# Ledger of designs, part 41: VH-VL binders against 7-cyano-7-deazaguanine synthase (queC)

Target 1, 227 residues: 7-cyano-7-deazaguanine synthase (queC), of Persephonella marina (c0qst3)
Amino acid sequence: MKQSSSIIILVSGGMDSAALLWLAKKEFDKVYAVSFDYGQKHRVELDFAKKLTEEAGVEEHFIAEVPHLKGIKGSALTDRSVEIPSEEYPEGPPVTTVPMRNLNFLSIAASFADIYEIENIGIGVHSVDSPYPDCRAEFVSAAEAAINASSVMVAKKKNRITVYTPFLGMTKTDVLRIGLELGVPYEKTYSCYRGTIPPCGECATCRQRIEAFRSVGLEDPWFKKER
Below, E stands for the ipSAE of ESMFold2; O stands for the ipSAE of OpenDDE; V2 stands for 0.75 times the mean of E and O plus 0.25 times the DockQ between their complexes.

## First folded at step 22 (VH-VL; framework fv_ucenprubart)

Design g3 (from y1 with heavy chain T30R S31E Q66E; at its last look DockQ between E and O 0.02; V2 from the best seeds 0.00; counts 0 for: pae E 12.5 > 2, placed apart)
Fold by ESMFold2, look of step 22:
Structure g3 (fold): chain C 227 residues (1-227), chain A 124 residues (1-124), chain B 108 residues (1-108)
Amino acid sequence: as target 1 above (227 residues)
Amino acid sequence: QVQLVQSGAEVKKPGASVKVSCKASGYTFREGYYMAWVRQAPGQGLEWMGFINPSGGSTWYAQKFEGRVTMTRDTSTSTVYMELSSLRSEDTAVYYCARGLYDWEGSHTPFDYWGQGTLVTVSS
Amino acid sequence: EIVLTQSPDFQSVTPKEKVTITCQASQSIGEYLLWYQQKPDQSPKLLIKYASQSFSGVPSRFSGSGSGTDFTLTINSLEAEDAATYYCQQYYRLPPWTFGGGTKVEIK
């Protein structure tokens, strides 16, 4: 009586969501993807997300606009008057915080899950010490509860929607190692918050990515001295 | 076939703005190709101005033009726009759009197809 | 910024002879160099990418070579339609991706 297992993955074009996408292709019968345009300076990530979902062979890849997040003042990702920092996150939520980003994203993904009768929603959050409040285990648990309380599919089928978070409790290096074992094409991923081509190499996410590759004895495909 | 068709010639006064269009056809506009703008003053060489990713609208501008150039796109018409403000006589040039793919992979080519060019003349 | 110096600025060449155009970069750019042909009142056309890889539909008489700082475009047997201005362009790392000053090739 049990139907095929299905998942919708939040895909940003970055390393963590790529690792999640490849893992989901291994673990689920049908894989859908959703990506978001919220006015981020690094909107080029959506082009990389599309290339990743095409290579992975997803059932469908949705791109959803989130207009109320576009141009929000005070975030370096959406406010052009605020610079993308070149330094680490010293204390509190970083200037790159977009208010309730993952809450908005999970809610939209849940709508697609209801329409397509998808039992799982995947998000690539990791590290319990994340500087972003909406990347933590307590947030995921609360969001899952709200989704299940709101879902027509859950009410109709008397099943539950699971928020699939296989990387919780892991470091960025741990996630990279998993992705390498799965064959993720990291040369087709994009992490730069400044949205430049080539990537800037200076923002916190570029530095974290470079360090993660170095920690496993590899060079970041984007920052090799020569190809 | 891939084709880039630009808007017609413009005559402008110093201090004005100009907005040049580039309509793409023969490929999927949001397929990951960027649109670059390059200009060529009369009797001079080529000068790179910047580019826009038509998917999502992200941009990078050459330092020389930062603050004066704005690139936008309209995905419903497969069109990219370049607006140059505070025009000076030295901005008289033919302005080209060109399609390219800029990544670390060796399989891709910047500037593989070019528009026909748009002459912008700035005179007082 | 990376400066590309082309030489010569101008060549007048007998048909069927070999044309050699050089492009010298102010610092190493690996193989990240392009060659273009521009005829009067026309858009530039890509000939060579990655220093030596011919673009689709380019006649086999055009070839590119070099790496690092020294690059060459060769036209093995010049034809009348090859009279044009030729430009190199680098796309090494971050913008600006600069062009060379051009080399005008004439028949005769």
Scores: ipSAE 0.000, ipTM 0.417, lowest interface PAE 12.5, mean pLDDT 82
Fold by OpenDDE, look of step 22:
Parts: structure tokens; sequence; C-alpha cells
Structure g3 (fold): chain C 227 residues (1-227), chain A 124 residues (1-124), chain B 108 residues (1-108)
């Protein structure tokens, strides 16, 4: 049964956030969505986010412009001079890291939550497959604390904002299985960091996605073999 | 110089399949480019069929051809293939491959180079 | 899908005269419009990209203008070699990328 509560979901257009969106629609009464334009090379993901949110039937889909992240150099996602590598993630933070990205995203989502009196914020982080510090449990706890300490709604109503992370500790394959069970239209998702249409298949996110589908005995909708 | 050279004319019966090839040369096949297919029925306009990213082989097909068209690539020979199955008389057309570019943001640029075209005739 | 309507379907023009071809989109496509030239028994050739940018090697007599929903291809002084069918195409964001119906230009 659906909870008589509301949630705002961070939706990128990727496979993980799509699974989160469909899960939220199942678990919550009212679902809102927020996507971010921060100068990413794969900005095309926003078009997919719009299609996904429309199909899912969210209450409202917010597009947040984050211009200050466009000015950050050194990241392969936002810096034209830095190429997206054709390799798997290293042990440390990859060159695709945008410093404090998820903290910024959660902060913005929290602003909407505060104004719309939404008590849950959903983010599709899964630390097992992510080398990014801002995808870990410790980060989530700290961010949630900061959000509650900063919220006018929380101060006035004496309620709490919860950061919903249902995929924490899961593999990408685990998340995929959940999405498949929920009926996520994965052919309408986009995960490539290079932003090419069709996706490149060589960046870390493409490779991880392809492998996830393979692991469950399926072919990635983007990379089907000859019929 | 950039060149796209397509395979020769084909004559097929209804229900059969046809596979057209497009060999690319004069540029780096995998990096920063995509290949589109466009067809033109006799005396008619241009119709977009879909495109393929030669890097990983991912594809996007026009809805009209979904389920009947398959685009593939061979990176070793810098060749793209378009296979159309369950052929109908209405599929009689000249089929073109056309190169497109990705910018640094992955955005598409226009079809700047075209193959010479391949006539496919479907008749009983 | 976005529909492109070209006008006119056919023109018969005297050499050295100005030719104007229009392309109207069913919705705003910004400047994501292409113009192609196709001569008989030849492949299409790109003339204009992003509504007004000439492709390399295109004669200066060809120009494109417009944004949003209304676009124009102009041949300032028609030459005999310009006899062809011209097509507009939109590539606004995600596919399908549709073509106009074409405009055939003949020389009187």
Amino acid sequence: as target 1 above (227 residues)
Amino acid sequence: QVQLVQSGAEVKKPGASVKVSCKASGYTFREGYYMAWVRQAPGQGLEWMGFINPSGGSTWYAQKFEGRVTMTRDTSTSTVYMELSSLRSEDTAVYYCARGLYDWEGSHTPFDYWGQGTLVTVSS
Amino acid sequence: EIVLTQSPDFQSVTPKEKVTITCQASQSIGEYLLWYQQKPDQSPKLLIKYASQSFSGVPSRFSGSGSGTDFTLTINSLEAEDAATYYCQQYYRLPPWTFGGGTKVEIK
C-alpha cells in the first residue's frame, strides 16, 4: 500500500534514478521530481528525465539550473578540455567527479521540499558500485543532518525531512532487478557520460550498465545484437 | 578526403531481407562520429531511418522501422550495415548512409557526407 | 513528431533571379534546421546548418535565415547548375529528425 506521504526524487534520466522513480511511485502517495542542468556533457539526459517523469506521472517535475557548477574546471563532465575516459572506474575518485555535486543537488531538492512541505527526498545512490564520496552512507547521514538543521519547515512544524536511499549498499545489478520487477522502461533511460546519441558504450557508466543487463541475462536496450 | 562507399543495387522478393553496407574512409571511424541511414522512394522525399554510434554499436531507429531494421558496424573495416527484413513493395527506394558528428557535448551536427546510395527494388 | 512544411513545391526560375524557399515547423526548433540540395541521380548535399551557417564549399549565393518556426533558403542569383530539389530537415533535440517535402527548382 502507498504511504500517505510525499517525496521528491532526484531524477537524472539514468537507469538508477529511473528505478528510484518507479519505486517511489509504488511506495509514496505523491511523487515530485527534480533534475539538474549543471553544464554536464551529457545534458541530453534531461530530455530522458522529462520523458520518464511524464510517463511515471509525477505531481511536478522541477528543472534546476546550477550555473556555478558549470564554472568548475577539471571534471570530465563539465570541462571541455578533459575527455571522458574509455575505462572502468579507478579505485579513487574518477576524473568524472564533480566536487560536492550531490550535496548541492540535495540542498536544492531540500529547498523544494521545504516550500512544498515534502518530508522525503529520494536519491539513487548505491555505494557498492560508486567510487564517489558523496554516494556513501556517511555522506547521506551528514547531508540529512544539515538539511534538517537548515529547514524552516522543520523548525516550525517540528517534523523531519528524511533522505530516502533505498539502493544504498546495492549493486547496479540489484537496482536493475528491482527496476525490472517494477516495469521500468529502460529503453527510455540514458546513462552515458559522453552525452552521445546513441550512447558511446565505452565510458564507465555505459560499461557498468551493459554489464548489469548482461548479468541478469538481458541485453541493454541500446546495445542489442543483430536480430 | 572523407568517402562513404555503399554496396551495389539489390533486387528482392517480398518477405525477404536486404543488407546494405557503407564503408567509411578518410576519417577516424569510431571517434566523434555517427552514421545515419536515409531512404528515398522513387520520385519521393527523404526519410530518416535511424543512426548508429560506431564506437559501441548502439542504435536509434525510427519508430516506423522498429522491429524490421538492424544497424551494425565493423570497426575493423570501418563499415556500417543496414539490414531491413520483411521487405514490402513500399520499401523500394534508394538507401543512403550519411555521416554525422558529435560535438564535445555530444550534440549532433548535420549529415555532412553521404554515400552514393543503394537502390533496393522489391518486386514479386 | 515535428512536421516541416516547405513552400512552394515547385519553382521555375530565370537565371540570375532570386529564389526563395520557405520551411515552416509545426513547433519551435530554435536554429536546429538544415538545408540540402539534391540534383537528379545524386546524393543530397548539405548547404546550410543551424539555419544560417553555410557549409564548407557552398557558394556565397546560398544563404539561410530564420529561427523558431519559420525558415528561408535564399539563392541570391540563380545559376543553371542550381537546378535541383531542396530539402529542409530539423534536428531539434531527440529524434525523429524529419524532412520537409522538398522544393523542386527548375531553370526557365
Scores: ipSAE 0.802, ipTM 0.904, lowest interface PAE 0.6, mean pLDDT 92
ESMFold2 (binder alone), look of step 22: mean pLDDT 88; pTM 0.896

Design g4 (at its last look DockQ between E and O 0.03; V2 from the best seeds 0.00; counts 0 for: pae E 19.6 > 2, placed apart)
Fold by ESMFold2, look of step 22:
Structure g4 (fold): chain C 227 residues (1-227), chain A 125 residues (1-125), chain B 108 residues (1-108)
Amino acid sequence: as target 1 above (227 residues)
Amino acid sequence: QVQLVQSGAEVKKPGASVKVSCKASGYTFTEGYYMAWVRQAPGQGLEWMGFINPSGGSTWYAQKFQGRVTMTRDTSTSTVYMELSSLRSEDTAVYYCARGLYDWEYGSHTPFDYWGQGTLVTVSS
Amino acid sequence: EIVLTQSPDFQSVTPKEKVTITCQASQSIGEYLLWYQQKPDQSPKLLIKYASQSFSGVPSRFSGSGSGTDFTLTINSLEAEDAATYYCQQYYRLPPWTFGGGTKVEIK
């Protein structure tokens, strides 16, 4: 069986997934996308994800609901009684941790990959400085092994599914630099965990984004100072 | 010298499509400049339709035109295209391409400093 | 989207007199406001950027001012060649980059 050059990308509408999407369009013949609705406060990100995938020209963009994550208490991203922090992440897993989020997402993406015979699953994790356990290299390796052990396509065709993680070992600034070189339209990306329009500018993801732009000598398109 | 040269006038029937071209010269087509499309109905004001980033082909359409407008580019000929489908009499207008620079310092696109000569599209039975 | 309201729609002005055109934004846009001049059968030409900065080659009789929601274009001594329609445009953050309705200036 001749291996196709195809990939399905987990797309959130944020900077990292946008950079991954543009990189994948350069490196793969066919690019699919999947985005997830799990009741997050920043659900508006899905609107940005759709705009990005339409502009990149993906083969298909799937929206998958993850209803068992909706309403789970204790996460700032899904529990209305828990505030999105303004401060840097605390020691240990942040309050914005959604239980096993990327494990759920990768398993769903793998189902699409299995059905459509897609050999690559792309995720924009970079591990350096990540406080989330499911954004780390150890998790990715374990998930890839589980996917390959579970895949009917792999079992029958002896192909391998690769979890494509080109940004591992990079900072947010490193990923931004790659995206700038690729021509990513960062004014059309959305990072705010609070889901506000305009973005809040104060949550950890907004602050990381602002600092990443500043580190390359630029201002974030969303947060340029008013005169 | 920057120049934007548009395709010639067109007459169309209701329900048809039109594709207007805009060929750029005098600058590097894919470096830091967006191309916008703006239309003007006879005797009326200017209406922003959308833009395309020629570097990667990224687009943003005004809500009024989503589903009917498609903007594309051909980097080998330094040309931008705007296609408007399902034409109706209200689409009779002069269609302009206009160049804009993304201003990283202000997080926005700069002024439309150069404009094409305009393309009259007439939609009549 | 951000709506720009221009006033007046039309002015007939004696040569050498002052012309004042206003543009009001539906929300604060800082100083991200442009002014264009369009003569009959011509494409628009940029006059003013960033509310008050003259574009290259624009005669000094043209000036812009304002911030937030209220902006003004001034022609401090109208010349015959200034008979045109003038448009404001905002470029605040995200598209759409909307235009005002226009102000037609004629020589009396």
Scores: ipSAE 0.000, ipTM 0.404, lowest interface PAE 19.6, mean pLDDT 82
Fold by OpenDDE, look of step 22:
Structure g4 (fold): chain C 227 residues (1-227), chain A 125 residues (1-125), chain B 108 residues (1-108)
Amino acid sequence: as target 1 above (227 residues)
Amino acid sequence: QVQLVQSGAEVKKPGASVKVSCKASGYTFTEGYYMAWVRQAPGQGLEWMGFINPSGGSTWYAQKFQGRVTMTRDTSTSTVYMELSSLRSEDTAVYYCARGLYDWEYGSHTPFDYWGQGTLVTVSS
Amino acid sequence: EIVLTQSPDFQSVTPKEKVTITCQASQSIGEYLLWYQQKPDQSPKLLIKYASQSFSGVPSRFSGSGSGTDFTLTINSLEAEDAATYYCQQYYRLPPWTFGGGTKVEIK
């Protein structure tokens, strides 16, 4: 049975957020979506996000401009002078880290939740031991606390905003299995950090995606050879 | 200088498959470049078929050719291949490979600055 | 998909005259439009990118203009060697990157 509640989902064009979106459509009565333009090299993911949200049938899809993140230097995602490596992530935060990215994203999503009176915010974080600090359980708890402490809706209505993290503790493969069961159109997802069409297959996210599909006995739709 | 050299003309029967090659030279095959295939029926216009990223081998096919076209690459020889199966008379055309690149200044793709010489594929009973 | 309509289909022009070819998109494509020249029995050659930027080696008599839905290729003072078919192509965001139907230019 669907929950008699609303949720706003952080949606990129990626495979994890796609699974989250389809799960939210199954579990919640009304689903909203928000995507972010923050100067990322893989900005093309926004085009995929639009297609995914349209196909899923969300109430509304918000595109949030985050210009201050465009000015962040040193990150391979936003700095044109820093190359995205063709390797797996090292120990610690990788060069693809955008400082405080998810905190910013959740804050923005919370603003929409507040004004639209949405009591749930969905984010597709899944790795417990993520190289990104803002993808960990501790971060989620802290962010949720801050959101509730700062929400006008919560203050007035005495309700609570919940950060929905259904994939927390799961592997990328686990998330993929869930998405497959839900019928996620993965051929309409994009995960490459380089932003190339077709995807490069060499960056960490490409490699992880390819491996996830392989683990379930499938070929990545982007890299599938017709027989 | 950039060059794209395609394989020679082919004559096929309906229902058969054809595989056309495109060898690239004069640039780094796997760095920021793509290879597209475009065909042109006799006396007709240009038709985009799809493209491949040589770095990882990922592909995007036009909907019209999905399930029937396969694009592959060999990085060791800087060669891209286009295989079209279940050939029909309507597939008779000159097939071109064309190089594209990602323009980081504009954050967009820029097709297609260099073209192969074309490969005539004739499908007839 | 985005449809590009070229006009006219055919032109017969005297040398040194001005040639104008138009390309109309079914929706706005910003400046993501290409112009190609294809001479008989040859491969297409890129002339213009981003609606108005000339490709390297292209004679100055070729120019492109327009944005949104309406685009124009101009040949200022047609040369005999310019006899060819010209195509526009859009590459707005995701594929398919469709072509116009082409405009054949002949010399009188």
Scores: ipSAE 0.803, ipTM 0.905, lowest interface PAE 0.5, mean pLDDT 93
ESMFold2 (binder alone), look of step 22: mean pLDDT 89; pTM 0.901

Design g5 (from y1 with heavy chain S107P; at its last look DockQ between E and O 0.04; V2 from the best seeds 0.00; counts 0 for: pae E 11.0 > 2, placed apart)
Fold by OpenDDE, look of step 22:
Structure g5 (fold): chain C 227 residues (1-227), chain A 124 residues (1-124), chain B 108 residues (1-108)
Amino acid sequence: as target 1 above (227 residues)
Amino acid sequence: QVQLVQSGAEVKKPGASVKVSCKASGYTFTSGYYMAWVRQAPGQGLEWMGFINPSGGSTWYAQKFQGRVTMTRDTSTSTVYMELSSLRSEDTAVYYCARGLYDWEGPHTPFDYWGQGTLVTVSS
Amino acid sequence: EIVLTQSPDFQSVTPKEKVTITCQASQSIGEYLLWYQQKPDQSPKLLIKYASQSFSGVPSRFSGSGSGTDFTLTINSLEAEDAATYYCQQYYRLPPWTFGGGTKVEIK
């Protein structure tokens, strides 16, 4: 049964956020979506996000520009001079890290939540021991606290904004299984960090995606074998 | 210099399959470029069929050809293949491969270099 | 899908005259439009990218203009060698990247 509540979902166009979007549509009465243009090399994901949100039937899809992140150097995602590697991620934060990215994203999403009186914010973080600090449970708790402390809606209505993280502690394969059960159109998702069309198949996110599909006995819609 | 050289003309019966090749040279085959296939029926316009990224082999097919077209690549020979199955008389056309690029700056789809074309004739 | 409508379908032109071909998109595509030249029994050749940028080696008499939904290819002072069919193509965001129906230019 759908909850008599509303949620705004962070949607990138990738496979994880797509699963989150479909889950939200199942669990919540009203679903909003927000996507971010922050100068990422894989900006094409926004086009996929638009298609996904349209197909899912969200109340409204916001596209937020985050120009200050475009100026951050050193990240392979935003810095043209830094190549996206064709290797697995190291133990520490990978070169694809954008500092404070998710904190910025949640803050922006919270602004929309506040003005639209939305009590839930959904984000598709799933790894408890993620090499990205802003994908960890500790981060989520801290971010939620900050959002509630800064919200005008919360202050006036005495309600609470909840950061919804249904995939926390799950593997990418687990999330994929959920999405498959929900009927996520994965052929309409994009996960490549290089931003090439079609996807490169060499970056970490491509490899992880391909492996996830393989692990469940399926082929990635982008990388099908000969028919 | 960039060159795309396609395989020779084919004559097929209805229901058969055809596989056309496109050998690329003069540039790095897996350096971010994609290969598109475009066909042209006799006396008609150009029709986009799909494209493949030679780096990982990912594909995007036009809806019209879904389930009937397969694009593949061999990186060792810098060759792209397009196979079309369940051939019909309406599939009679010149088939072209064309190089393009789509990177982080957005769509760069100047099909800047084309193969010479491959005539595929489907007749009973 | 985005539909491109070219006009006219056919032109017979005297050498040294100006030729104008139009391409109209069913929705705004910004400047993501290409122009091709195809001579008989030859592969298409790229002339213009991003609506107005000439491709390398293209004669200066060829020019493209327009943005949004209306685009124009101009041949300033037609040469005999310009007899061909011209196609527009859009590559706005995601595929399919559709073609116009073509405009055949013949020399009188």
Scores: ipSAE 0.760, ipTM 0.894, lowest interface PAE 0.6, mean pLDDT 93
Fold by ESMFold2, look of step 22:
Structure g5 (fold): chain C 227 residues (1-227), chain A 124 residues (1-124), chain B 108 residues (1-108)
Amino acid sequence: as target 1 above (227 residues)
Amino acid sequence: QVQLVQSGAEVKKPGASVKVSCKASGYTFTSGYYMAWVRQAPGQGLEWMGFINPSGGSTWYAQKFQGRVTMTRDTSTSTVYMELSSLRSEDTAVYYCARGLYDWEGPHTPFDYWGQGTLVTVSS
Amino acid sequence: EIVLTQSPDFQSVTPKEKVTITCQASQSIGEYLLWYQQKPDQSPKLLIKYASQSFSGVPSRFSGSGSGTDFTLTINSLEAEDAATYYCQQYYRLPPWTFGGGTKVEIK
């Protein structure tokens, strides 16, 4: 029910989390945000997350540090010896996989939800079966169960914490259309895994973002020609 | 050329189990395509049973089959298996595997290529 | 569960005439609708995806239209080889991705 509940949103500064943030501002009375610093190469995304939460007008925007993930060997997002690929996903989990990233993030977000008595945790996943195991619908369901089993608030109040995933089963294009209708300032979002300014335009996330805009007859604000 | 080749017809008694295989070729088995199973009883329409993503082995089963169906894969042979237990006469059908594109960026395409079908007959 | 209702169940059609098959969804599914052709003792073959996009190698006489809850498959000039059963399927968001009941098309 709008205006009668609260939510904490995982905000990365990217397109999907921005669309979720704007949707949550429409659907919930109080909107909190949390972003994570885990030593990622694209840490500039946190600057964009801050700009988005300021524009949306959230109650509070937490920055949670996750230093134990910094420098874990084998991830292109945190290990400087591993290059970020230009190709699409290889066989098996992508080299950009940070071990159990969303499990760590949801657990931390749940701690904030428990302390601040927030009933909902929002995450912008939309794939039924992502190549990243911790972006899949079955992962979300398992995490929700674990959160509810672990929550002191749930135990005391006999309520539930809901992991809010309004985009599950949608395409990137569907999510983009929702964000455009909601007025998301996509020029203030950032998707590049390489962390460059301007975005590299070459990594999988940059290409997929560009194609999403093209599929709705628009140009990506980052890559359109200035007049 | 994408091909899905299924195991041969089977005859089973009520209460038994059946395991149907589907061998994929002509594409990278673990590249983000899932494998779905669909059945068709004699003279009837198509019924979706579930899917498996061969990359991680994750599954999603139709509620009607929950607890009776198990889908597995063997990435070394590019093969998906569907096992249906506690067979009843109503399970007599042709069982199809079908490839679908999972794509977190764009629309899914649940069934662009189909196997030839495997007739499973349950009688006694 | 999203229910798809096809109409009609059966058509007997003179060659060269137009065939129209409808599929109605129990809730909006956007354009996430597929059409299949199945000939006797064969696997289904994909004709149309995303409500209106022809699959590779499909003759131009086949077209799809619609969005939301109401969808149509059209065969503009029926040929003898088009005698088959036609199914719609939705693939909106989360499984189950259900099928319509089918429409059998015969040559008169």
Scores: ipSAE 0.005, ipTM 0.552, lowest interface PAE 11.0, mean pLDDT 83
ESMFold2 (binder alone), look of step 22: mean pLDDT 89; pTM 0.898

